# Designs tried in a protein design chat: VH-VL binders against UPF0598 protein C8orf82 homolog. Part 2

Target 1, 218 residues: UPF0598 protein C8orf82 homolog, of Mus musculus (Mouse) (q8ve95)
Amino acid sequence: MWPPSGAVRNLALVLARSQRARTCSGVERVSYTQGQSPEPRTREYFYYVDHQGQLFLDDSKMKNFITCFKDLQFLVTFFSRLRPNHSGRYEASFPFLSLCGRERNFLRCEDRPVVFTHLLASDSESPRLSYCGGGEALAIPFEPARLLPLAANGRLYHPAPERAGGVGLVRSALAFELSACFEYGPSSPTVPSHVHWQGRRIALTMDLAPLLPAAPPP

## First folded at step 3 (VH-VL)

Design a4R (from Fb36a with heavy chain Y100R; framework fv_ficlatuzumab)
Fold by ESMFold2-Fast, scan of step 3:
Formats: C-alpha cells, sequence, structure tokens
Structure a4R (fold): chain C 218 residues (1-218), chain A 122 residues (1-122), chain B 107 residues (1-107)
C-alpha cells in the first residue's frame, strides 16, 4: 500500500540506492553518473521504460515489478513533461527528456516511451487509455478506429501525445484483450480490417503505420 | 507467519570478527530490502546499513563503513552481517529488519528479528 | 547526519489520559518519519510511517502528525499495554537515524 496523499516521495533514497549499482561490462555506449551536475544547480538522471510501461533507473541491473517506479505523482510529472531530447546531450542513447525544474531526466525506451496499460471505461464518459501507471492523469481518449496491429513485430499501437512521438505501444496483456475484438478480412489472416467495439463495427484506418519502424527488406 | 529468525547470543573477544545470521520466511525474500540495526544496553537504536537481497547492493552508515559487511544467500533466504575489529563498545543487541516498502521505496521497518545479543569481552 | 531528538526522556501517565510524545529533527525531513513501539525484552514494532500513516493492525488510539522538523506521536487514551519505549526515525537522508527514545510508564 502506497501512503495516502501528499506530494512527498523518498526519491533521494531511491537514487542513493541506485548510485552503487554502476558495474557495467561489455558494450557500453554511454558514460554517466546518476545525479551528475554538469553545471551549477543542474542534476541529470537517466531512465528506461520497458514494453510494459514500467519506469526504471537506467542503471538498475534488475528491471521488474519490484524495482520499477510506482509513485503516482512522480510518474505523472515525469511523463507529462516528456519531450524529444534536443538538449545536445545524450541524444543518441536517450531520445526523450523530461525537464523537472533543474533536473534533466533522460529516457530511453524498449519500444515507445508511452505504453498503454489500462482501459478506463465509464458508462457516462468516453473510454480512455491510461499509460505508464499514471491512472486518469496520464490518459487519452480511446480511439478504436486508430488501433494499429503491426504485422512486423506482432504488437498493437494506439495514438499517443505528439510530444512523445504521436504513437504509443499497447502492453501485451491489454493488447490481448483488445485483439479479441478484431475482425479479419476475407483474404488477410494476419491483418485485421475492422474492430468490434461497443456494438459497432469500425473500420481500421492504419494511419499510424508511417510513425513506426519500417519492416525489414524483402 | 512472516518472520525473521536470529540466534539468541554470541560472545566474542576484542579484535575478532563475528558473522550474524537472519533467516527470513513467509514472504518473497528478494522483494524487500533488509536492514541491520543495533541497540546497546539502555541506549537507543542505531542503523548499521541496508541490503537489496535481489542485487546485493548495500548502503552503510559511514560509522560502520569498512567494519560492517552485509551479504545475503538467496537460496536459503538468509541475510548476514559481519562486523570486524570488535571492541567492547560493539556490545549490543543486533536486529535484522525488513523494509516496509516495496522495491526501492522505504517507509520504515515492519518485520523485525528477535535480535542477537553480541557481547564483546575478554 | 540528521539528529533526531525526542522529548521527554520519560513520562508517567494515568490510564485513559491523552499522551503526546515529541520528536525534532536537526534539519527538515519533510514527512519521512516513522514511529516504533518497543516493549521490555521485545523487538521494535512499527506504529506510524510517513509521519501520519498508521500501520495495519495498530490501534486507532495511536496517531502521528508533523512535518519538516517537528513531529508528534499521540496516544488518545493510554492503556496498560502501552508501557514501552517509543522511538522516532527519519528516512529523508542517509544514514537513517533514530531518536534516543521516550519511556512511557503508567502511574
Amino acid sequence: as target 1 above (218 residues)
Amino acid sequence: QVQLVQPGAEVKKPGTSVKLSCKASGYTFTSYWMHWVRQAPGQGLEWIGEINPSGGYTNYNQKFQGRATLTVDKSTSTAYMELSSLRSEDTAVYYCARDRGYGEWYYGMDVWGQGTLLTVSS
Amino acid sequence: DIVMTQSPDSLAMSLGERVTLNCKASQSVDTYVSWYQQKPGQSPKLLIYWASTRESGVPDRFSGSGSATDFTLTISSVQAEDVADYHCQQYSDYPLTFGQGTKLEIK
């Protein structure tokens, strides 16, 4: 159980705990120290988000449910301020940046920086997709017609905030649930043509395809 | 039946070292950090350090840095604290205690061992 | 290091009285404070964390309050079983530190 209310988190202890886990071997593209200060009053931190929308300190050796960030306010602040990294620093390895005051929070991702984890459905309101554990504060309108099942990798995608690339990954468990609603065309067993949602038969637009990685050459 | 089991007592001579054990049961050992805290007779609690059983990462009170070493054996769900160069001032009850928080978030210590009384005397 | 100072060192109360125990930090610890009860011959037991959140199973007569440098543990109606040493602890910064403790006795 997370403590009720308050904007207080023990991030300093979490960061201090991560500082000792700096043993790296093999191919290391980037060298940094968590909390480094390249200039006065500036702190730099490095993060990783996986295909399930879990946020980690980038240098955490274990990346699982136990070691991911769970503080709602931190996740909301982090992902709400996420932008493409045009800082001139670490751009190749960390393509996104979340600026929180004087903290530069660099992010790399397994697939997309936005990963949808829950469908928020209400009888009185249009359904929304929540991402990265942020609940209603990190949610956008669910647009079933714009769901993109990508044949190249077997993953499901949905529109995301433009600042985070405009397309987000639907995590596997949620994608499995939503895939039950797909209808496949007469000649295509691997690419659905429609989605059945709330009694409606909706044609898929496939408009997100240009925003995702190209298929390997034939 | 979540519990931490520690030996009742240890007697050591000055200048030697001791390795105290703490056997965990009733929960997922690698999901919580483990702390070591001591209490000298009639005194308050003093934090020695903490260890992440999953990765083996540690943080120490600098007062004990270089003298205390925290380790774990995941196969037996046992945590250990070694304290070297013992002196009479190290006479205290030594507790292991589980982090209340999940993963890397600390809230306090919710499960405590019974404590091991370490007596350092000639 | 952050020094936690508890007051008073000891106090004796009558059954049913409201008890307040104080804990002061040498610098701001926000709300990163826990309280522990330690009965004679026993290990400490967590009562409160995050300054004011009561641990599951702890009687509702126990409550915590405070922020920054000043913290209070309150027992609304003291009972015989509450005889113990009470310790506050900060976890805002390393090393984690405890107060010296307050001994509660019944008259």
Scores: ipSAE 0.000, ipTM 0.437, lowest interface PAE 14.8, mean pLDDT 83

Design a4S (from Fb36a with heavy chain Y100S; framework fv_ficlatuzumab)
Fold by ESMFold2-Fast, scan of step 3:
Structure a4S (fold): chain C 218 residues (1-218), chain A 122 residues (1-122), chain B 107 residues (1-107)
Amino acid sequence: as target 1 above (218 residues)
Amino acid sequence: QVQLVQPGAEVKKPGTSVKLSCKASGYTFTSYWMHWVRQAPGQGLEWIGEINPSGGYTNYNQKFQGRATLTVDKSTSTAYMELSSLRSEDTAVYYCARDSGYGEWYYGMDVWGQGTLLTVSS
Amino acid sequence: DIVMTQSPDSLAMSLGERVTLNCKASQSVDTYVSWYQQKPGQSPKLLIYWASTRESGVPDRFSGSGSATDFTLTISSVQAEDVADYHCQQYSDYPLTFGQGTKLEIK
C-alpha cells in the first residue's frame, strides 16, 4: 500500500515542470496531461522505456542518462506491477500499465518493456539476467538455450516475465558480450545454431520467434 | 570542478530593477534546472523560482510572480534573475543553485553560488 | 503554501554529544524533505535528501529520518566543524519552502 520513497509521490513537482511542454508523444501523437484525474482519487501518468532499459516520463524533452529514473525502489515497484494495458484507455499508444494504488502508470517502449542490462553470475548460484536497472530484485534465470538473435533487426532477445510480454530485449553491450558464445552452422552463417555456455554446447530452441512481430530490416 | 559564480554585491534604489547573474562551469549547463533562492538577514531561505536552461521553461513562487524574471544565456552558460519594483524588504543575499535531479526529477540543490548581497536603500 | 517549522531555534552542544534537530511540515510531505548545512559566511550545502538519503561526501555521523509531517536530522557525535545553521526543505509541492533554520553552536 505504501509506495517506495521518491517514486510517483514526487510527481506533483514533475507535472508542474512538464506543464509547458506539448502533451503529445514524438512517436505517436496522443493527447494527455500528466497527472490527469478522469475520476475522483485516480491519477494517470505516462512513461517511456528506451532500448537501454532506461525509464523516462513520456513527455521529457531529453531522454539520456541524466534524465532517466535511477531510484532502485521505484524501478522495482514500477516494473514488478507492469501488466498489459487492457484498461480501455490509451491501449494503442501505451501497451503496458503499472498500477500503484489509485495511480495508473501507462508505458510505451522503444522495443520491449523489459530490457536486460546485466548478467548476474556467481560461483554459488545459477546465472540470472537483470533488467531495467532493478538489480537483483528485477532478475530472472538466464536460459542460454532460449536466446533469440533476430536477423531482421540484428537484436538479441531472451525470455521475460509473461506479465510484461514474455520476451525481453538484451541491450546492445550485453548482446555483443553474449554473441561471442554463439556457434554458426555451415548452411546458416547468419543464424546461430548453438550457444557455448559453461563448458556445454547448447542447441538454440528459437521458441521466442512467434512472440515477436515481423521486424523491418535494421 | 563544478561551480556557480555570482557577483559579491549590488546596491539599488527603491523602484528600480536589478539583473543578477550566475555563471556555471564544470558541467553541462543545459542538463540541470537552476534555482534562485534568497536569504534576508534574520530570516530563512526563500525560494523564488526555477528555470530549465535547455527549454527556458520556468516555475515561480507566486509571491514573486510578475516581479521576478528568470532567463539564461546558453552560449555563456549564465543564468539571470531580474527583479523589478525593488523595495527595501528585497535586501537579501540572492543565491543561484543547481538542481541535483535527473531532468524533471527533483531531490535537492547540490551546488550553490556564493550569493550576491543586494542592498535596496536610498 | 506548506509551512516548515524547525525546532529549536538554537542550541549549544559539547563535542562528541548526540544532537537531534526537528522539522515539522504543516501538511504531509511524504518523504520529500532535504536538509542543508550553512556555515557562517558560506552558502548552504546539501546533506540529506528524500528524508534519509545521505548526499555523497557527507560524513556518516549525519542521518535523517521521518515521514509525513515530522522529520529529524541527527548528528551522532558532534564535531567542531559542525557549527552551522541547519535548514530543512520540502519539495512535495510548489512553492518549494524551507524552515527558518536551527543554529548549532559548541560550548
Scores: ipSAE 0.000, ipTM 0.459, lowest interface PAE 11.8, mean pLDDT 83

Design a4T (from Fb36a with heavy chain Y100T; framework fv_ficlatuzumab)
Fold by ESMFold2-Fast, scan of step 3:
Structure a4T (fold): chain C 218 residues (1-218), chain A 122 residues (1-122), chain B 107 residues (1-107)
Amino acid sequence: as target 1 above (218 residues)
Amino acid sequence: QVQLVQPGAEVKKPGTSVKLSCKASGYTFTSYWMHWVRQAPGQGLEWIGEINPSGGYTNYNQKFQGRATLTVDKSTSTAYMELSSLRSEDTAVYYCARDTGYGEWYYGMDVWGQGTLLTVSS
Amino acid sequence: DIVMTQSPDSLAMSLGERVTLNCKASQSVDTYVSWYQQKPGQSPKLLIYWASTRESGVPDRFSGSGSATDFTLTISSVQAEDVADYHCQQYSDYPLTFGQGTKLEIK
């Protein structure tokens, strides 16, 4: 099992004791207690990943760069074991689950559980995209043809591991860099047709569109 | 000022029951599991069980299953351990201890009461 | 139940000496081991968790190591205030179990 960062644990204790409050995302409307044990030897923990790929305890009072999990080993283990939540517990509010022994680590996300943060340089023609702070250990081949700019929300998506939903969000800073490579037609200012990558003009497949939620009814 | 306050001592006769208290202050009582651990004179620590104050769910060391009962009173932030059918071998200091930090996995007990010395003698 | 066995039962050291305390599990507990310091007349205090992670506020002279079945607590330069019983604990499986303790004295 992956151990928690001592720094994260000490910060959680300090925050609980000090009663310091900062404005952050609202809490889920579901009822749970961190570390709850519904049966012997089972512990349940609840997590949140934001649109920048930062992982938090779901009930953390502050969700910013200082309070997010930064331990590389923990992040690699957590996201490597991530699967759809079919446990029969908290499925509506926490759609993904990372199992570590007898610990159930429930995850909800602002957008996608996989958020790409860095384009990793390599000797290959297809660099890798790293997600959620996991460096090279949490990286997938970069497939420029499969980039999906979603008109409904203005965000950029890329393939992700099937176990984590098959599609991941590209963090805004990285999306801004990659957006410079898109080719838009005069009749389609919000939907690019091609991406220019390493001297090649590549047609976008748009094959990730069915994996993303439909726009709400008008 | 996180603290767990326990009575100093209790004296009981064999065959009776005792209910030991542990009053928490300085933190959100329902956010941490509470453990009970005893220590006989000159011996090591022995885990009795744990309770989730939010839901009242408990886990017990099988050695104490059926004899120990863990409860909480959320309105007073107080945890209780009741031990029945007392024997002289139950003479020990009984500690309540808070599970590791809010929202973290179990990896220790970081806040301890001062302990209640239970003496079981006729 | 997983049995934790500590050695030695007691030891006496000179101030400034390196102290090594051992803890053995009857079966693999991975790194799910914590160490506690209990000074005379006091409650236990969490010192080390996850075999090697030092609890906040604990002096740098304390360190833990080990995995699987063999664990060690080291005090690099023992001080008078370190006179205490030291207990290891496993949390790999229920019931949670502690070693019998090692008593550290100054000669």
Scores: ipSAE 0.000, ipTM 0.431, lowest interface PAE 15.7, mean pLDDT 82

Design a5D (from Fb36a with heavy chain G101D; framework fv_ficlatuzumab)
Fold by ESMFold2-Fast, scan of step 3:
Structure a5D (fold): chain C 218 residues (1-218), chain A 122 residues (1-122), chain B 107 residues (1-107)
Amino acid sequence: as target 1 above (218 residues)
Amino acid sequence: QVQLVQPGAEVKKPGTSVKLSCKASGYTFTSYWMHWVRQAPGQGLEWIGEINPSGGYTNYNQKFQGRATLTVDKSTSTAYMELSSLRSEDTAVYYCARDYDYGEWYYGMDVWGQGTLLTVSS
Amino acid sequence: DIVMTQSPDSLAMSLGERVTLNCKASQSVDTYVSWYQQKPGQSPKLLIYWASTRESGVPDRFSGSGSATDFTLTISSVQAEDVADYHCQQYSDYPLTFGQGTKLEIK
């Protein structure tokens, strides 16, 4: 339930007090203070999600397993309310926004805001992909035909909720396992044509390609 | 079911005070702000103020500062608006509306009472 | 106080037509704008908040857009049940203020 649990809130307060207010080098310079109140009854927080689907306070000095948010309830609430940032504030640096009342939770991401971390499979249920540490509450149907290996960056993508851009990144460990199922044609050894899944040979649609940035041709 | 129940009508003389009620049910009363908004016949909506039932914190439209008083009774999940020194211009439908949010933060007024018609006349 | 001005005052449309309602703020309100529908004899109903976010349960024919001072509410294909007054509201600064409303009628 939002606001986050006491433990998550305490961690956020500790990190906000111990961290620099400025964004790190390598990102367009922006000025903010965690928890800033630009108008009455409004508080703004700034977050970052990495290629592993781990969520951090943006100004956290270390971004690793120890410092990422792990509270299931907080993660489910945060990512369920995520949408494109059209607030007129920080849009260039933080393209997504999770609104929890009058808390604006600005998000920037290393790749995609949705990062699939686990395949949820059982004999009694159709397989699903879970994202960003949200377990079963943040899971969508696994669609092997719509997997997109992107040659430009060597990463694997899968459909995601449209409110979060419609396409999500498959984290490296899971992508490695899923990529073992790809079949390559003799005329295109670097682009797979099919995926072998649960005894079936499934043609890849490549329908997610237009949703992902690619370097324009010369 | 979420409901805000208000009395249908009140008639008062100029110079007197009125205390209008708004009874909430179907949700956690202390988790949402309560707004008061009025609408004169054939006119637009006018914001009077807001109250946080949990803390009793209030914000008022300066036009009503000193004349309007917002209170709550948590034991009965009821919000009140008292308006003093009534004038004929105070004749309007008075609505209570909860503030849509996840923890007392503003998101918009998603549930409204049916309104109380206050008539101020001799 | 921030003044919200709506235009037109009233509009008569044929069923199935696209309707656009305008709301202008006297100073920048960022995207802190909500839209409400008020049918005759009823309380207002929240349609849109944060200028463009549709409230749960509101049909997708309703959409909001705009930022800073200029905002629009669009109904992509007007239906008979859409006959109502539509009010915009800012919550950028106190006091919260509403526009005067636009009355939507069917021809």
Scores: ipSAE 0.000, ipTM 0.423, lowest interface PAE 17.5, mean pLDDT 82

Design a5S (from Fb36a with heavy chain G101S; framework fv_ficlatuzumab)
Fold by ESMFold2-Fast, scan of step 3:
Structure a5S (fold): chain C 218 residues (1-218), chain A 122 residues (1-122), chain B 107 residues (1-107)
Amino acid sequence: as target 1 above (218 residues)
Amino acid sequence: QVQLVQPGAEVKKPGTSVKLSCKASGYTFTSYWMHWVRQAPGQGLEWIGEINPSGGYTNYNQKFQGRATLTVDKSTSTAYMELSSLRSEDTAVYYCARDYSYGEWYYGMDVWGQGTLLTVSS
Amino acid sequence: DIVMTQSPDSLAMSLGERVTLNCKASQSVDTYVSWYQQKPGQSPKLLIYWASTRESGVPDRFSGSGSATDFTLTISSVQAEDVADYHCQQYSDYPLTFGQGTKLEIK
């Protein structure tokens, strides 16, 4: 139930009541008030998603398992409506926007806005990757040939919905599991050439590389 | 501890106007939109409009546009609904209700006043 | 305007019976539906929001389900204190609209 009971609900309520401008975390300072209403019918909220796919209010002092949003329906609605931020507002600091009725929900991310957390395996269907805590409703087909291990940061990437940038981060625990399937060529012990998946030896396409031309920030 | 206090009743003649009050306490008045909803005897709920106390921004049900005016007094944490050109059909309980939004989403109305019974009769 | 239609208009149940109340929207409202309980002489009380999420303090016997145009409120085992009018509301588009209400009585 959202706001969920406990620390997350109480924290969100406290933050929504604040009338003070806040400093965003990042390379530049941004001023906003959670729940601000710059015009009729509009309320604006500011969010952050970490490298584990956990969603937080951006100005939350604590970002841990207790304070992240866990409500399935909220997460599904939030991430299903996620789009590049072309609103003319906060674009530099919050590159994505989720619109819900009268609300603009601005999002910044540690790495990617889509973070894959679980592999959904089914005997009757092709495997899918679920992201950001959304279960079956936020899942896309698993494409092992398109996995991209990025040497610069040691992270693993996979295709994501185009509306959310086209590439998503695979969280560390899942990446460790999937990386066990990689095969390295004799000419490159640090860059895999193939992935072994469901009895098949699949060549990696590396087609996501242009979407990540520079290493993500540390 | 969060509460919305409304007067119990008002009696008005047709053709007059009424200004109903809703005094908020126990929360930050300017952080939540306030809704006005009426209920005619034995009938369902009917949404009149909403106001943001912070900016004074309003949205109205078109059925009441031009007759209903929503305002707030931030210094007293009080919301007002003025309804003009009263008819017998305006006889109803009028509720103020707080927008259920703890940050991100509008979910409904979580705190309601006790309602003011407006009777319009000659 | 989005029209919300509830059914039945009224029903009488025996204690402990399962009750299902229906709410239909004239067009898709996604999951933007809340349910309210209104006991005689009282203001409405929020029970369910986002079609299926229970408000804090609401007993587990109340559950909501549905999406798009068809929504239900279920009381798994009706109690005497559940005698009330139940209203659904959409908040997908303006104006916000409520159903006409379903009256629940105990036999």
Scores: ipSAE 0.000, ipTM 0.446, lowest interface PAE 15.7, mean pLDDT 82

Design a6F (from Fb36a with heavy chain Y102F; framework fv_ficlatuzumab)
Fold by ESMFold2-Fast, scan of step 3:
Structure a6F (fold): chain C 218 residues (1-218), chain A 122 residues (1-122), chain B 107 residues (1-107)
Amino acid sequence: as target 1 above (218 residues)
Amino acid sequence: QVQLVQPGAEVKKPGTSVKLSCKASGYTFTSYWMHWVRQAPGQGLEWIGEINPSGGYTNYNQKFQGRATLTVDKSTSTAYMELSSLRSEDTAVYYCARDYGFGEWYYGMDVWGQGTLLTVSS
Amino acid sequence: DIVMTQSPDSLAMSLGERVTLNCKASQSVDTYVSWYQQKPGQSPKLLIYWASTRESGVPDRFSGSGSATDFTLTISSVQAEDVADYHCQQYSDYPLTFGQGTKLEIK
């Protein structure tokens, strides 16, 4: 049977495995130097993504809108190549890795590595959610039925690419807008049963709950 | 200097086994998968399999499953490919090549050994 | 298995001419394609990966393009040192497979 070893080598093989979403580790001390070269022609960089989907150099002293990465091409390349970190290097502190040739970009996150920032809705096309400042190039189909409000932390989650953990955080401002569309059932005034989207009443599946350890019972 | 060093040639009789070596230097041996690829005289390249030196995990081309065995010796940074039940059609140059990727990613093979010419002849 | 078919099998070009080498996959491989140059008596050398990304140290005259099933390697102005066999390879699925190669010669 192929592949006999069970090793995963590329994106197609990662998707075939139905891999569970990974969470970012807590803030932990680890020793590194930005741009370090552990071997010839190799560079290692360390990054952090916050709950707003803003990307920073991990050792940046200030993390705000002014200091975050804004280059569209860089963000698209970085997040398109993001995979779980199974390299044996910095796995506990940086659970995700984005490779660009011999440039190793280690990532840790405040919540999830994918943070949805914008709803891309047009009259001629199906709605999509854009993440981490990547615009249309980092957008996936919006699936309102699969939105998961998590009571434990007050945050909203949506499916994300499996290579990047399978579930993403919806940024606070966008979550507030989308939460206005929730309908609460008579059996529980604090847990929504449906979402109203573009004139339709859509039942919430809650299928993302098992991917989030802190998720409440259905 | 990143290098993969292989012996120049091996001559074997049909029905025997051969164990080819590939000595790596100039990089962290356990950080990259190692591939084995052969090329018959005047023909194209044929992938045999790959090994992760860190964990010993292997993937094989089904054509070679059960006949090829990939191993590594971490203490000497050396990869090995053993091919059993040799026949004349196994005559080829056998290359070891380093994965361009890191960990589970693959982008191509960026460093190649010089190749070992295996001749299977009675 | 995914079959990679290269065309032409061989071609001869004049110095300075633009050369286009083709590679077709039997099924979609997205952009998971690499190109290798193999000069006479030498090991293959990686030129292009991810269909269009040039490996460091490779001259700017080499470029790759394509997606899904159709891929091309272009040499914008062929030079004498470009005499070689060129191989395409897919890494979308196991087993990894190569094309049969295209031999480039100078007239």
Scores: ipSAE 0.000, ipTM 0.502, lowest interface PAE 10.6, mean pLDDT 84

Design a6W (from Fb36a with heavy chain Y102W; framework fv_ficlatuzumab)
Fold by ESMFold2-Fast, scan of step 3:
Structure a6W (fold): chain C 218 residues (1-218), chain A 122 residues (1-122), chain B 107 residues (1-107)
Amino acid sequence: as target 1 above (218 residues)
Amino acid sequence: QVQLVQPGAEVKKPGTSVKLSCKASGYTFTSYWMHWVRQAPGQGLEWIGEINPSGGYTNYNQKFQGRATLTVDKSTSTAYMELSSLRSEDTAVYYCARDYGWGEWYYGMDVWGQGTLLTVSS
Amino acid sequence: DIVMTQSPDSLAMSLGERVTLNCKASQSVDTYVSWYQQKPGQSPKLLIYWASTRESGVPDRFSGSGSATDFTLTISSVQAEDVADYHCQQYSDYPLTFGQGTKLEIK
């Protein structure tokens, strides 16, 4: 059996085996066939996630709202099992891997594998950010102090699960909304110092900056 | 077909370092994590650490952190364990063993080297 | 660190008898336990992984059971070639740890 019973609960070892946040920069052309079986009892599939958090088959010719995966159960399973790709296969082109039953699902991304799409807020619950179309099942606590506007590319980032690199992209529409809450210091007009959230003035930590590569991978 | 070949024995003086080898054949070297485990005479097995040959990622037993260094040479499909500041208590058989699993998933150690007997004495 | 304790330290059995070897973890390891057989002068051989899954090629007289903190390796009908040290190992958390071993002898 692959994976054997209980493999999902071996998460502590999986997380400890992951060492660095990864980016899905420009990929080399690589040869594969969707559903290929390199050895008995394995199937390999190849995926792409864009800057809007939409998931596609990597070899889809058109990548838009119509062709992206929308099945909630599949998205939740896929992204919940996402890990850095240390398999020895396709690591340069597909830096993340999701193991689902008998399938090895390789993933590359336009920016980050986790892309936050919605703010889940209610008066009775602490706010959370949902990613990649997974609704409440793919959501983490919203930490406004840890928002990172990155000057180099003009994008906004937020903490993400460590298994998926520890930092996620905030999609443009949500980033625009959250950026309205930023406060700029007099000596730094392009880099905010604080965020105003729910009546509070919160200092930005900038602690995610070291987790993001300054340049695309060679 | 799948084999891990280790030297039979090494003799070292206290305070020196040793670099033990483990040559893999019969499988794709970079597709499996490699473990190092030692066994002192008449004692149980003790895990030293693991390395992913593809990325060079390592995890160590903290007892050996700073003294043990795991490396690989992908061109020769060889794993290495260097142990520094040797003491008489380091006298043991040192095994390399292949992970039984895929990627980050661990299920056991399915293929073992024959072991290298390291003797630390003056 | 998770401590694995095996019992008994040694036992001697007659051919054909049922053998039970025990392994106890100092804290819950779920089912993340493997068993190894080590014959004199040889390296360990994987018998059981995931507490109860038998490795390919291992005779069906070997079986594993248990969860959480208490694990058992059973040999339903011991044979002469089963003379060996048996080690349990947990892989629930780092560092990976082994029990001290149980020595099986034939009368």
Scores: ipSAE 0.000, ipTM 0.443, lowest interface PAE 14.4, mean pLDDT 83

Design a7A (from Fb36a with heavy chain G103A; framework fv_ficlatuzumab)
Fold by ESMFold2-Fast, scan of step 3:
Structure a7A (fold): chain C 218 residues (1-218), chain A 122 residues (1-122), chain B 107 residues (1-107)
Amino acid sequence: as target 1 above (218 residues)
Amino acid sequence: QVQLVQPGAEVKKPGTSVKLSCKASGYTFTSYWMHWVRQAPGQGLEWIGEINPSGGYTNYNQKFQGRATLTVDKSTSTAYMELSSLRSEDTAVYYCARDYGYAEWYYGMDVWGQGTLLTVSS
Amino acid sequence: DIVMTQSPDSLAMSLGERVTLNCKASQSVDTYVSWYQQKPGQSPKLLIYWASTRESGVPDRFSGSGSATDFTLTISSVQAEDVADYHCQQYSDYPLTFGQGTKLEIK
């Protein structure tokens, strides 16, 4: 059972470290102008990715299917070049950065910058999970043993590229589909112990848990 | 590539204060909390406190609160621990160590300085 | 403060043997326990976090288990380079506390 009910929790550390979460969360008001040029030949843009893997200009009034970026080539380029923001600029509010030629594309996210949207079938290799609208070009091997259902927020997580934090969110519709394969023990109805995948009973490792925050994301 | 560099040794008299340094390189200094931990000769590890270099926020072991002060200099990527009213019992190796965590989570300390041996004697 | 007690204080093992190091918390710490290896003259090195998660680059022979108050670090086939002090640490509550350490030697 993980975590045991009734055990002392890491709440004192989480509460004391709320200042760390606030500093890194991007919840603070930040001043920028889309397309600003702090140096000759450089332009800066600011983006937001939601829990469905939809990418928006950060200052868009509406964030829905109509206003999200849909251009495959742009999405593939953007997310393939995504790295932690170590630029010295806007790091607290926009923890990730995608460099596209002369453009610095700053990103903040609702949950994780990688959000898996589709399970892609494969005849010869293990299936792959595709993220953020990038189709086959933004896909990684599916590892069912490493799926992490997080009790704190009811969301499902899976490994993601290390450059983007090593863990990605599984979008709700896909998470519902994958969670149908989970097996729960009699002592823990809220946290599964195994996943049934392609005729096998596979133990969940829960190894992604340390990579995720204790408090639910906004 | 990632490293924390500390001076090898310091010798101080009882009643004085010491300010130990820890210079970080090879990573974004402000993205990780920094811990201070000491180890007296032949004894276990003892946690002194932690500091967030981005905001300067600190948490201390109550045993050291009022005697230990953690600070950072972002321009030089250097963390400091000042310990006042030194006693012979403060003789120990003092380590700085980088937090292995994400947001408000703590998982451990993944990168450690070599340690500074502080000797407090008359 | 949460007191972490390790046992035994020292162990002498033969090469290839399975060794188990114990760590007991004075109150429940859930799975908020990390293990460190400290070789003679060196700084501690993180081996295990969240009681059972192995740090990147740590050999597969090292494994951690336990929850609540009782934790173990297991080395499935001890090697000469494993001679070190091993420390457990809880991070369930402030202040963060370590066990006194277990010294592992080869006989």
Scores: ipSAE 0.000, ipTM 0.427, lowest interface PAE 13.5, mean pLDDT 82

